# VHH binders against Di-N-acetylchitobiase (Ctbs), part 13

Target 1, 344 residues: Di-N-acetylchitobiase (Ctbs), of Rattus norvegicus (Rat) (q01460)
Amino acid sequence: EDCPCSEASLCRPIRHHRDFEVFVFDVGQKTWKSYDWSQITTVAVFGKYDSELMCYAHSKGARVVLKGDVALKDIINPTFRASWIAQKVALAKAQHMDGINIDIEQEVDCSSPEYEALTALVRETTEGFHREIEGSQVTFDVAWSPKGIDKRCYNYTGIADACDFLFVMSYDEQSQIWSECIAAANAPYNQTLTGYGDYLRMGISPRKLVMGIPWYGYDYICLNLSKDDVCAIAKVPFRGAPCSDAAGHQVPYRVIMKQVNSSVSGSQWNQDQQAPYYNYKDPTGRLHQVWYDNPRSISLKAAFVKHYGLRGIGMWNANCLDYSDDALAREQTEEMWGALRPRL

## First folded at step 4 (VHH)

Design c03 (from a2 with A33Y S50Y S57D; framework vhh_7nfr_2)
Fold by ESMFold2-Fast, scan of step 4:
Structure c03 (fold): chain B 344 residues (1-344), chain A 124 residues (1-124)
Amino acid sequence: as target 1 above (344 residues)
Amino acid sequence: QVQLQESGGGLVQPGGSLRLSCAASGFTFSEYYMSWVRQAPGEGREWVSYISGSGGDTYYADSVKGRFTIARDNVKNTLYLLMDSLKSDDTAVYYCAKVQRGYSFYDTSGYDYWGQGTQVTVSS
């Protein structure tokens, strides 16, 4: 198939591996032109295919991988799995891509046929990609803990063994709130680390784990905001839990930075969760509390990655920053990319 | 299998009103954030409005604030967009979309399922 790049070599799949993975998600909108390419080892594309992004990433020695998404009911059928894998391999070849990141986040009962089928899909996908595209990378997105998060009963050790590594989505950690129905950090430090401990204790190698950091936060309307900054939130159940982060909404870092400077509280630091938050009042007079990650909270997590010898770090998602020509925006964006470097 | 089906579009004069509906099936509707996105002739997708699973939080693009109201009926698994004081600039195909967890409502590329769309034309 024709190479859309200015140089034919840029359509060649990346075979070089780095000791430290920096795995970033891109959801489109051409903001990739401003990313910190000195760090990036893999871009997982979740938006529209962009051949310019592919050419540019390859010019920097970075992989570009497909999004792998499929309904669990369909993958029970081995013929369907084989067809899906063949289609994804063909698409990767057509788009000069370096692999696939499988993003299946569906509920699975431990006793269901989907349990075995999911592990089989990951194994068969990895075998197909490695056979058909030399040096290709197959990865799988897992929850922040293997302990039944969002009613996902997966064979985590089998999946880890089957693919190149796991991208751990150590965010959305309020998807199920089993305790008090209050606003909290998207990725609280100790809870996040407990998830990695759980993966390690089940026998998964630290070289199979890439830490996913959120570059977005959650904005919650406070039904009551106490003098101690406890924000009571609406009771929205999710997958068996009485409360969830569905009581709030996601906000990218670029919006948070604009809002925090004009907030009621200014940026606050919660020592227990090792995360920043702030309170603001909307135009109707309602109090909100926003929890997010900043260079400080990210650098603490990057230090953990380095200390425990994890495969790497990455984030959801690179588009969350302000890539405008504004001097303050450029400074804030550089600080966020810099925080991923485990050089404390 | 997730399915989203829009209805309620049509031709309306400037200053008029329309009510769009989106019938959802194949997932636990009340657990997911929902969004309305429009696409004008010859233009890209523009996010219009967003509603939380409970209906407790609603957000609007600046271009539609004060004129449009997003609502949901979790018993009927139906999403609504009530459009008042319609302008010629509101002419577009309107899509309802399911917001995937881990995506901001600002990032429409993160929406995992889309309806077929319903045409809204504001013209005399």
Scores: ipSAE 0.000, ipTM 0.256, lowest interface PAE 13.8, mean pLDDT 89

Design c04 (from a2 with G53Y S57D G102R; framework vhh_7nfr_2)
Fold by ESMFold2-Fast, scan of step 4:
Structure c04 (fold): chain B 344 residues (1-344), chain A 124 residues (1-124)
Amino acid sequence: as target 1 above (344 residues)
Amino acid sequence: QVQLQESGGGLVQPGGSLRLSCAASGFTFSEYAMSWVRQAPGEGREWVSSISYSGGDTYYADSVKGRFTIARDNVKNTLYLLMDSLKSDDTAVYYCAKVQRRYSFYDTSGYDYWGQGTQVTVSS
């Protein structure tokens, strides 16, 4: 096939699997030139295809995988599944990609035909990719817990068995707030670990689990901010829960780092959630509370990955950091990449 | 099929005003944040403004703050950008874009659907 790289070998699929996965998401912007390639094993492309990124990743021995998304109603039809898989395989071959990461986050009723169809799609996609592209990798993004998050009744053990491994999105953990309608950490430590415990208890091997870390936070407008920093938020329902993180908005780490310096509170640490937060006042005089992850909170999670022998770690998303030549930005960016390394 | 269709662009003199509209279809408009992004000739995409799903919160780039107003009509499935005190530096193609879950509206490269764009030219 026609190869856009300087060396024809860089268009060959990556066949080597590292024992420890560092699975990162890229949404474009050419910031990939500044990533920590000493760590990365897989880049999941959620932006436009960039042949330079593909060539560079392959030169570092890292995989580049497609985004896989599809409406669940369509995949009930086995002919549609076969056609979709053939199309994705052909695209992977044309773009010299090493596989696909399936990102389906739709509601599924346990008794619906979508329940069986989703597992079948994952199995058939994995079989097709492995057959057509030797050494290719098929992965599936799952919620932070298998326990009915966002009304997703999925066959988690079947999906794990069907694909190479699961990327666990252990973030957006306020997508359904069943308790007090207040701002909280995007990925609170104990709740996050409970999710992994749930996956492990249902019989999924730790070698099938890659921990997803957020490199972004949530900015919530406080309807009231108490003396104990409890931020009451607007009641925005989501999939049956009375409150949700839709009451706030996502902010990448690079923006958080600039904002925290001008905040009212400065960065605070919440011991119960093992996560940083801060309060700031907007130009209209409204109080906001921002919850995020920093090198400290990420290092605690990386230690869990190592201690329990998970397959790896990764994040949403690599573009969230400040890759400018500013000295402080460079230091902060190096600390964030460094926090992913499993240490004693 | 998700579709975003911009309108309202054109040629305007410095200091003038324009109102851009974006008609949305193929998804539940009221459940998603929406953004306006512009691209001047030979330059990259510049985020301009975003609006929350309900219209309760609006955000602006420093270059347009105080001059532009973003608004939405969830009954009509339409997004608006009201542009006042236009400058020659505002000349660009303006795109309407859908913000997806787990994407910050500050990260425009991660938006899942884009309109075809509408040209705004500020010139005498």
Scores: ipSAE 0.033, ipTM 0.548, lowest interface PAE 6.7, mean pLDDT 90

Design c05 (from a2 with A33Y G53W D107E; framework vhh_7nfr_2)
Fold by ESMFold2-Fast, scan of step 4:
Structure c05 (fold): chain B 344 residues (1-344), chain A 124 residues (1-124)
Amino acid sequence: as target 1 above (344 residues)
Amino acid sequence: QVQLQESGGGLVQPGGSLRLSCAASGFTFSEYYMSWVRQAPGEGREWVSSISWSGGSTYYADSVKGRFTIARDNVKNTLYLLMDSLKSDDTAVYYCAKVQRGYSFYETSGYDYWGQGTQVTVSS
């Protein structure tokens, strides 16, 4: 209950909504003092509660929202949903938070009771938060496309109508590889845009869509690297697909920037996917290929956000950059934040 | 039910060696990246090392490079950390952790299951 901030006003919920959202994730590594607060409208917390972060964000006029996570088997019960929502509202009040971002990424069969229960959870959560915390924001993380990604059969139009907006996780787009088992961009440009087209064709308003950008890439071991830089990867199945990005691992931008300078190839640009990549050898002599996003690829996506009048942009996650005092790191960090601005 | 159980901790003198083990059950061990994370008294969690699902790639924090070796046995569903040239600064509770699909092993907040931890004390 007590306000931990230097000013009591900093514990009051943020009431006004900005016309353009910049929705960022923070995983609790205490780098938040170095973020570009001139852009941020919402911080979604995935780490432990940090009252200093909350006070600072509010001093910049930005919302701080809870992580909403729950087992789908439990939410079939309406009494359980009511109890969970009451607990989350109480927690938001206790921590002076401005809402909740629901991050449910579990498989749902179209004919299962979870299909209706998930939409009901989102609607009831939104109603509860709006009633109990004036001006609060309820959002939901959705896959890069509504077309059955990772065996998630969700009522996307119902969920979009129920909450304030959708954060579209337009990354991890190699989670299911139905084509050749080869390394590819985390968020290939044309495939990413196709996902937004799919949401729009369903009747979801562009004002309900915030574009999620990855500030991380994927590092894949190449079983074979062709002369044309085609990296064959191990066959690791995922949710019915024979191959997946589980054949590699995620790596944050700060690590990529240190590694690319010492790579065998240097940074390359793939025009078809409109994404950068590079090749390197590990200490055992194995060849790796890393796919990532840089200011160029991000700015192209930001231009799409502006052109189609989407609600905003954001990223997973703000901690991925190098916030040290190093001059090169500072320049790279400024360019990454700058690329989110839809300038043209 | 996913379970991770660490063993092999103890008291060792500076310059000594220890081998930590983590027995995994309740999931397909060979399909996931695994990590070691430590927490020193009065400090936050520090990522130490990670290993790919096949054991073909290993990653280390700068503070332990050249001294620690991570390994796995996918037949026995066991993760290892071989610690050489131990220093007083290595004193911590060491946790075995499963990396969630779709998360970076560099980000310990993305880990979905953790062991109970095993104490390593480096003192003369």
Scores: ipSAE 0.036, ipTM 0.576, lowest interface PAE 6.9, mean pLDDT 90

Design c06 (from a2 with Q100Y G102S D107E; framework vhh_7nfr_2)
Fold by ESMFold2-Fast, scan of step 4:
Structure c06 (fold): chain B 344 residues (1-344), chain A 124 residues (1-124)
Amino acid sequence: as target 1 above (344 residues)
Amino acid sequence: QVQLQESGGGLVQPGGSLRLSCAASGFTFSEYAMSWVRQAPGEGREWVSSISGSGGSTYYADSVKGRFTIARDNVKNTLYLLMDSLKSDDTAVYYCAKVYRSYSFYETSGYDYWGQGTQVTVSS
């Protein structure tokens, strides 16, 4: 077989599963050489295939999984599902991958044929991968709560039962703002935990849940900034909600760390949301408020993962940190990776 | 090999119209949400509009809502942006971008592939 690695053994699928999952996303910017491989159990590749990343991850005993994305209207057809699965299995074999992470975030009406078709896709994909690639891993990305987020009516228990585990996207939690149109944390602590409570109450095992945290924040232009740091934002509707985080833009942690030092407020901590934020003034004189996660907020979430016996933790995305040789950047990068380790 | 190629830009007067096209290749076009993102001279990239893989859902920035229409042809692997009532503030390089997350349209890091861009200039 045509193996691009220096050792033929590095092209063999990873069969070993660790008790604690550290599931990270890579978007193809070659920063993977600087990741904390002492923690990583799975790398989900979003972007172009990189054979060097695959070889390196396997040398560290970590899985590398494909991105699974497909239009929901197409998967109503069982022949289409079978063909798509066969293509993904063939691709995984050709690229020496250890499985697939299904990232379907489309709207689904509870009464639509897509509701059952999505569960069938996950089940059939899992069966196909497990049959064709021994020890392969099939996972599914779910919203921060099963309670109708972004008009996604999914059979969450069926999907969880069908695959190896769920990666819970505990971020973008301002995608629908039903209250005041104000800037807020990407992943507020209590709201995030409510989502896990909801998954657990519907009968999903904590061993089926991996907590995904953000290594990025949101930058919002303030139409008004109050004395109590309430930032009013533009009304940008999303999936039925009058306001959304589309009023701002996503900012990776590396950019936030450079900007916070020159901010008007410096880094502030919001006790209610248990998240950091800061205010800054742009070159045109507009006031902005940035909400993000830092080692403190991440460590609190890691403690929850340990306390409730969840399968693991992970993040979107590993490329968000500053991997330069600068001493401060290295310290910040070490603190962010370190915060994923459950300590409490 | 993923490739995105924009066309249709040019110089128009305020109130005019333009139709941008983006030819996509190297991936299963219908499986991915697509976006238009613009960059004005001296400014950062600003999200303009997104469309789901099937074309069933469309999203617009408040600044272009009611004036711009995003569309796609999955048989021809082509993304479109129909721009009406153009303003001087719409002057920018317009990029076609492939979304790797279904709704991460608001940030440049939400895209795995970009076209080289097409210049739109609104000036009298």
Scores: ipSAE 0.000, ipTM 0.211, lowest interface PAE 12.7, mean pLDDT 88

Design c07 (from a2 with S52T G53W S57Y; framework vhh_7nfr_2)
Fold by ESMFold2-Fast, scan of step 4:
Structure c07 (fold): chain B 344 residues (1-344), chain A 124 residues (1-124)
Amino acid sequence: as target 1 above (344 residues)
Amino acid sequence: QVQLQESGGGLVQPGGSLRLSCAASGFTFSEYAMSWVRQAPGEGREWVSSITWSGGYTYYADSVKGRFTIARDNVKNTLYLLMDSLKSDDTAVYYCAKVQRGYSFYDTSGYDYWGQGTQVTVSS
């Protein structure tokens, strides 16, 4: 066996499951050397494979899991599903990975063959990984609510029952705007909690839910900015909705922290959404409004995780922070990691 | 009684070469990963290179990749660092270190035994 680590034991799958999950996404760039490893229980690799990251995570007792991505039309075929699963299991073994996080976000009609095929894929993937890799973890990324978000008609209870747990992407919550076409929080507090309530009312155990927090925001150009800070945005339709967050663009926390200090408004707090925002003017003179999450908004959500006994918390993505040696950046980065810890 | 003893340091001109050795005793050398770590005057420790217990895999800091080669002889219980195309910035005390079981190469706090170091000075 070819183990790239300092010792052979670091290539063995992690068997121990934590009582509280801290599930983080990494997209590369070797910033992982600076993460808060005192918290992390699982790293989902959405960048290129990095054997150094795998060895280091295992030395901290943390799992490293593959990204699972596939076109839904292909998985209708059970032979294709079996082949895909065999390939992913072989890849996990070759890369010394501890499982897979399935990231399928495609639209599905309730009456389509994809509806049943997706649940079958999750079940068969979980069975294959558990059989072939002792103690392996299979998870599935779900939208902030099970109620038809982005035209995803999924068997949420079947998928939850089929895998170890769900990572709830409680962000991009402006992907479909059915109300006024205005800028809003990426993960508004009450709307986010309503999504968890919806999952729980369906009969899904809180032990099957890991709360996903955004470490990025959205930057919207304001076609008009009112005296009450209402930012009207361009009408960009998405999956049947007349407006969407595609009218703006994603910005990582590290960029937001540099920009907010030079903004017109400074950081503002929206009490209704329990989220921070700011207004700035770009070099061409256009007004923008940026909505994001900060230690305050994150800690409120972490408290909800603790109070309702959810399986854990995590974020998209760990690379969003400023890991430079700058004193202010270091303080801001430490505060963001710290905000994930639920208060006792 | 674990001991790590470095040798091969000295004064060399820029562009020159040196071969460092580390003689290990008091443990089963072939069962542990080994590393080279350097410390320049007034600076903290900088990880340089590591080699797995079998010698099957080697790792290098970006600053030395392509110029340095780490090797081991499990029969002689000796770790080596061949340093080519030396630069003034390579001037440091070089330490041989044993990686503790369950720790990664990159976590130098997981190194349970250290040599006394050998001085490498690159100067015209």
Scores: ipSAE 0.000, ipTM 0.200, lowest interface PAE 20.2, mean pLDDT 89

Design c08 (from a2 with A33F Q100R D107Y; framework vhh_7nfr_2)
Fold by ESMFold2-Fast, scan of step 4:
Structure c08 (fold): chain B 344 residues (1-344), chain A 124 residues (1-124)
Amino acid sequence: as target 1 above (344 residues)
Amino acid sequence: QVQLQESGGGLVQPGGSLRLSCAASGFTFSEYFMSWVRQAPGEGREWVSSISGSGGSTYYADSVKGRFTIARDNVKNTLYLLMDSLKSDDTAVYYCAKVRRGYSFYYTSGYDYWGQGTQVTVSS
């Protein structure tokens, strides 16, 4: 009855499941009107609830799902899990949402009670949502590889079996630098593919995997920039690794596009990592190296999604592009959305 | 042209020791992490140990920690694996491998060049 949409039908949950998922994140900056709705199947909201976005997404047949987060210590208690799930179901009904994406990225020791509790939370959340909201979708964000990334010991097969599918965060792959302390691609091609191979070898169906692509890069200050473009970075440890991407900062694609053409190097392509980068000098004279993804690197990954029959593709995050009326910005934005389309 | 050539493998009894060597050429050896990776019969490749370009940092799989020592000689362009207290489970082909820039040494995809391997057999 309290439907905020122009048509009451737009407040009804989306029940149709798409064969191919295009799962996008939105952080609430009202850029959603300019997204490529011909592709989108699910919008995962990370900002404030926007009823206009919900109504519009539903008008395009796309789902809008809640963000699910919780402290791991609390979920050991089954009474707490039941209460949290009931609250999230009630919120989804109140906001006319189509499900929930669980975004838990906390450390878990393999021998801890949190290991079993996390799988139980995902199972119970999925059961609750499916029972209370017919056709609802429950998903879980996982690291680029199941092999102990960021000290996360999770029951990946149990979690995959428990929910509708996994969104694989195939980015921030320099969160632990297990090699030279240098700037590198956010999602190096062969390493990214290895993560999917690891999930598949564990027995997880390709129909349970949606590939997450970064629409942002990392900007690193170079303590030294070699003749071969090797950018030495500050040693910032993370979860047992001596170096991490915390030595740099994230920068959205729209900022990268404005900076690259005026950079010292222009855009360069690293064939080994299959990713673009560039060098620039800041106002204080310090050299920086920026690593990012472009239509070329994204299209290579989209081809893998199609070839191995993964459930779909998506990205963090849709707000990263330039949605202004500038002709060059529109062209660049169209190319980024287009790169998500799988190829033969 | 990058080349990696292992030597020092062989048959040894449980509790014995072996020293593997890897002669490297065709790149600036001291600038790259180097690793030993093994493959047991019927198994996939398992990471064993890695060493930083300077030799200042070393990493070991839990299964070999305290028994194996990785070392390098940047003047001779040679990587070593000193294997003590060998167990039957250490039986494998041992590969010397060069770590790709921007990649993790924990993953097979993190290597751009591999040696041909040297067989280590731990048996009576």
Scores: ipSAE 0.596, ipTM 0.856, lowest interface PAE 1.7, mean pLDDT 93

Design c09 (from a2 with S54Y S57T Y106W; framework vhh_7nfr_2)
Fold by ESMFold2-Fast, scan of step 4:
Structure c09 (fold): chain B 344 residues (1-344), chain A 124 residues (1-124)
Amino acid sequence: as target 1 above (344 residues)
Amino acid sequence: QVQLQESGGGLVQPGGSLRLSCAASGFTFSEYAMSWVRQAPGEGREWVSSISGYGGTTYYADSVKGRFTIARDNVKNTLYLLMDSLKSDDTAVYYCAKVQRGYSFWDTSGYDYWGQGTQVTVSS
């Protein structure tokens, strides 16, 4: 009645932590059986609960964690925090989950009561989960840099100390464009590394940082495409910046792979950003530029994770690949999973 | 009103030990990183050590690694510096400092409040 798995043991929480974390996000779509379970240590469920996924992940020794989402105005109230935590713990027990990944990406003013309330929520959530579910894991998603990204003034060191580790969303790095409004990489190499340097300089241990990689890119309509492949984009402001990646739209790797070989330019490599891009013309004759990550750009980031002793790597999101029986799709999928493995 | 008050300084012989304390008030102590900074006569400020708000992360200057230990008690709102194997070069006024939100722990330009200092003298 309580355990939906073929074996009762598969409903027991995972208590073991691995030396290297591979933290992946699943948004549903039933593609999970085709993931590289030889690598995965944690699956964060950001879609509908799937008991078959939970049973399968546990059979592979991988954790399955809840999505934690709540409005910041509500968590100022300590009674609300206690109730929310109790509800999430009860849900984790009911669904045989191994913890929670807190995904709060709201604006916070440095002087606001939300600043302290957010840290309190993370601490209280971690204490509650660890007390009620032995070996459970509490994590928090942070921006690619602690330096005021998207108007988020968070107590990053307090949050890092409070939870098991931070998943660093080292993507959507064009969410605020303060310079010329042009298309650029979702996760440019040097900018991404600067973000980790910022966390480390702030006093956060590398063992508290899991690097998040995008398995999606951005497709931008070019208002003008120069001879040097500079794609001018629409001015769409975001949280105080005059331009943003909201001028484009997200495309998963599986779509990118189908477009790139038929594109005007083919895949190009931008050495400054250490990221691939391509140009294509839509059916109405408009020029587009797509920026993404491939096995090459991902492997460079995986090497950084290994070299600097970060806790691990992961991605948004595992559903982005083509899991069909097509031979080319299988090869591309194997290369993307393989690129997450740090060498050395 | 934010207040930081150091204590525990004094005169010790080389190879001796001291435990410095910093009593904090006027802010939510556990929400802020804290640092120790020292200043020898006629010299600039030298960052010594920092600790995150909940104590999970600590950093030390190369000159004190393996000899000093930074710690905090968030129930007592107190920061500590445990100093072992003291050398004459450790002679300085030791300051406790509060790290502003959004600043690196060792970036002394980001410290918004400082204690009055406590003198440590290492001499035979």
Scores: ipSAE 0.000, ipTM 0.135, lowest interface PAE 19.0, mean pLDDT 89

Design c10 (from a2 with A33H S52Y Y111F; framework vhh_7nfr_2)
Fold by ESMFold2-Fast, scan of step 4:
Structure c10 (fold): chain B 344 residues (1-344), chain A 124 residues (1-124)
Amino acid sequence: as target 1 above (344 residues)
Amino acid sequence: QVQLQESGGGLVQPGGSLRLSCAASGFTFSEYHMSWVRQAPGEGREWVSSIYGSGGSTYYADSVKGRFTIARDNVKNTLYLLMDSLKSDDTAVYYCAKVQRGYSFYDTSGFDYWGQGTQVTVSS
C-alpha cells in the first residue's frame, strides 16, 4: 500500500531492537503528539489506526504494533489460525506496522483443546510475522500472575518461548477478590512482585517480561467506610470469585488529579499496598474510595524492573494523562513519564 | 449474542427535550456499566455519560452535565438518556455501549459492544 508519510523511509518496518523496552498502549484521541518519545520503544494501537501516529513513531525509531484478538473456539481449527495470521500480516503490511500484540484474556480450562490451540496460535503468529516482516515483534499480554487468574489456564512457558516477550498486565489485580469484599489497590506492590516471582520460578527468563503499570485507578462506592478507612464494596462476582473490581469503575490519572484536590481525605498513602488512595463524597452523599498509582508507587515498581533485569516497562494507557497546556498538568504528566525510568 | 438497540431519537427545537432508550440482551445487564456516546457529523466519538451496573453512580461529560440524565431499569434491561435544554451542538448519532470489565468508560475504545445508533437533530 502507498506510504502516507512525508518520507518513504518512515513506512519501512523498524528492525532495530533496544536493550530496554518501553511499551505503551494508545487508545486514540490524538494525545500521542505529547508523549515522551525519548522513552517509547513500542506503541500498541488499541484504537483506530492513525497513519500520522505511525509516521511519527517511526520517525522516533519506535515500533507500532497491531492489536490481536480472536475467539478461542475459532483457533482450535489450524486452517482458521493460518487464515487469521495471513490476514493480520497483510493488515500490518498495509498499515506499515511492526508487529502484533496478542490480547487474549478469555477463560480456558486446563483440559480443553483451547489450551494447546492458544500456544499454537502464538507460535504460528510469531513464525508468520518474522518470516513475512523482517524484524517484526510479536508479544502477548498476560495476567499479573500465571496462577489461574480469571480462570485462564494457559501454557505460560510455551507462550513465552513462542513469542518475543510477554507484556505483564500487573494491574486489575482486584478482578477476583477471594477474601474480604473491600476496595484495594489496582496493583498492590507485594502482590504485583509475587506475580513476577511466579513467572520467574516457572522458568521464564526476566528478558521475556515487560512490566505493565496502570496509569488509571478504580473508583469504588463504599457501602460502609470504617474508622480504619476500610471501604466495603458491592459483591459483584467474576469468574468464580464472589467479589471483583467490577464493583467500581476505572478512572484515568487526569481525572484522578482533578478529583483528589477536592476530596474529603486528600491523597493518602497505604504502606502495606504501597499505593495512594483517597475518599470523596458524591453529590448524593455517598462515600467513594479511589485507589490509583502515582510517581512514587510507579518508581518503586520501576526499581524492581531494574533489580531483576526485566526486559522493560510500559503502561495502560498513554492517553490517561492530562496533555493540556496547564502548568500543573504539564508537571504532573512529566512526573508520570519520568517515573517509568528505572533508577541508576 | 449481545444486542443493543437504541430508540427515541428525532428532530427537536433548541431548548426541547428527548428521551433515548437502549434495549439490551444477551448478557447479564445489571453486572455491566453502560454508556452513551455520540458522534456529530465529521467528528470523532464523544463520551456523553455512564452509569454503574447497579444504577448507583452516574457520570457526565462537562458539555451535558446538568442537562442530561442517564438512568437504567435492570428489570427491563433498558438504558435511558433523558436530554433537556437541547442545543444545536447536541446534534449527533447517539450510541448505547457496553463497558468492558476492567476498562474506563472515559475511553470509548474500551467498549466491547455498541448499538446501531439513533439520530438526534436539534434545529430550528
Scores: ipSAE 0.239, ipTM 0.676, lowest interface PAE 5.1, mean pLDDT 91

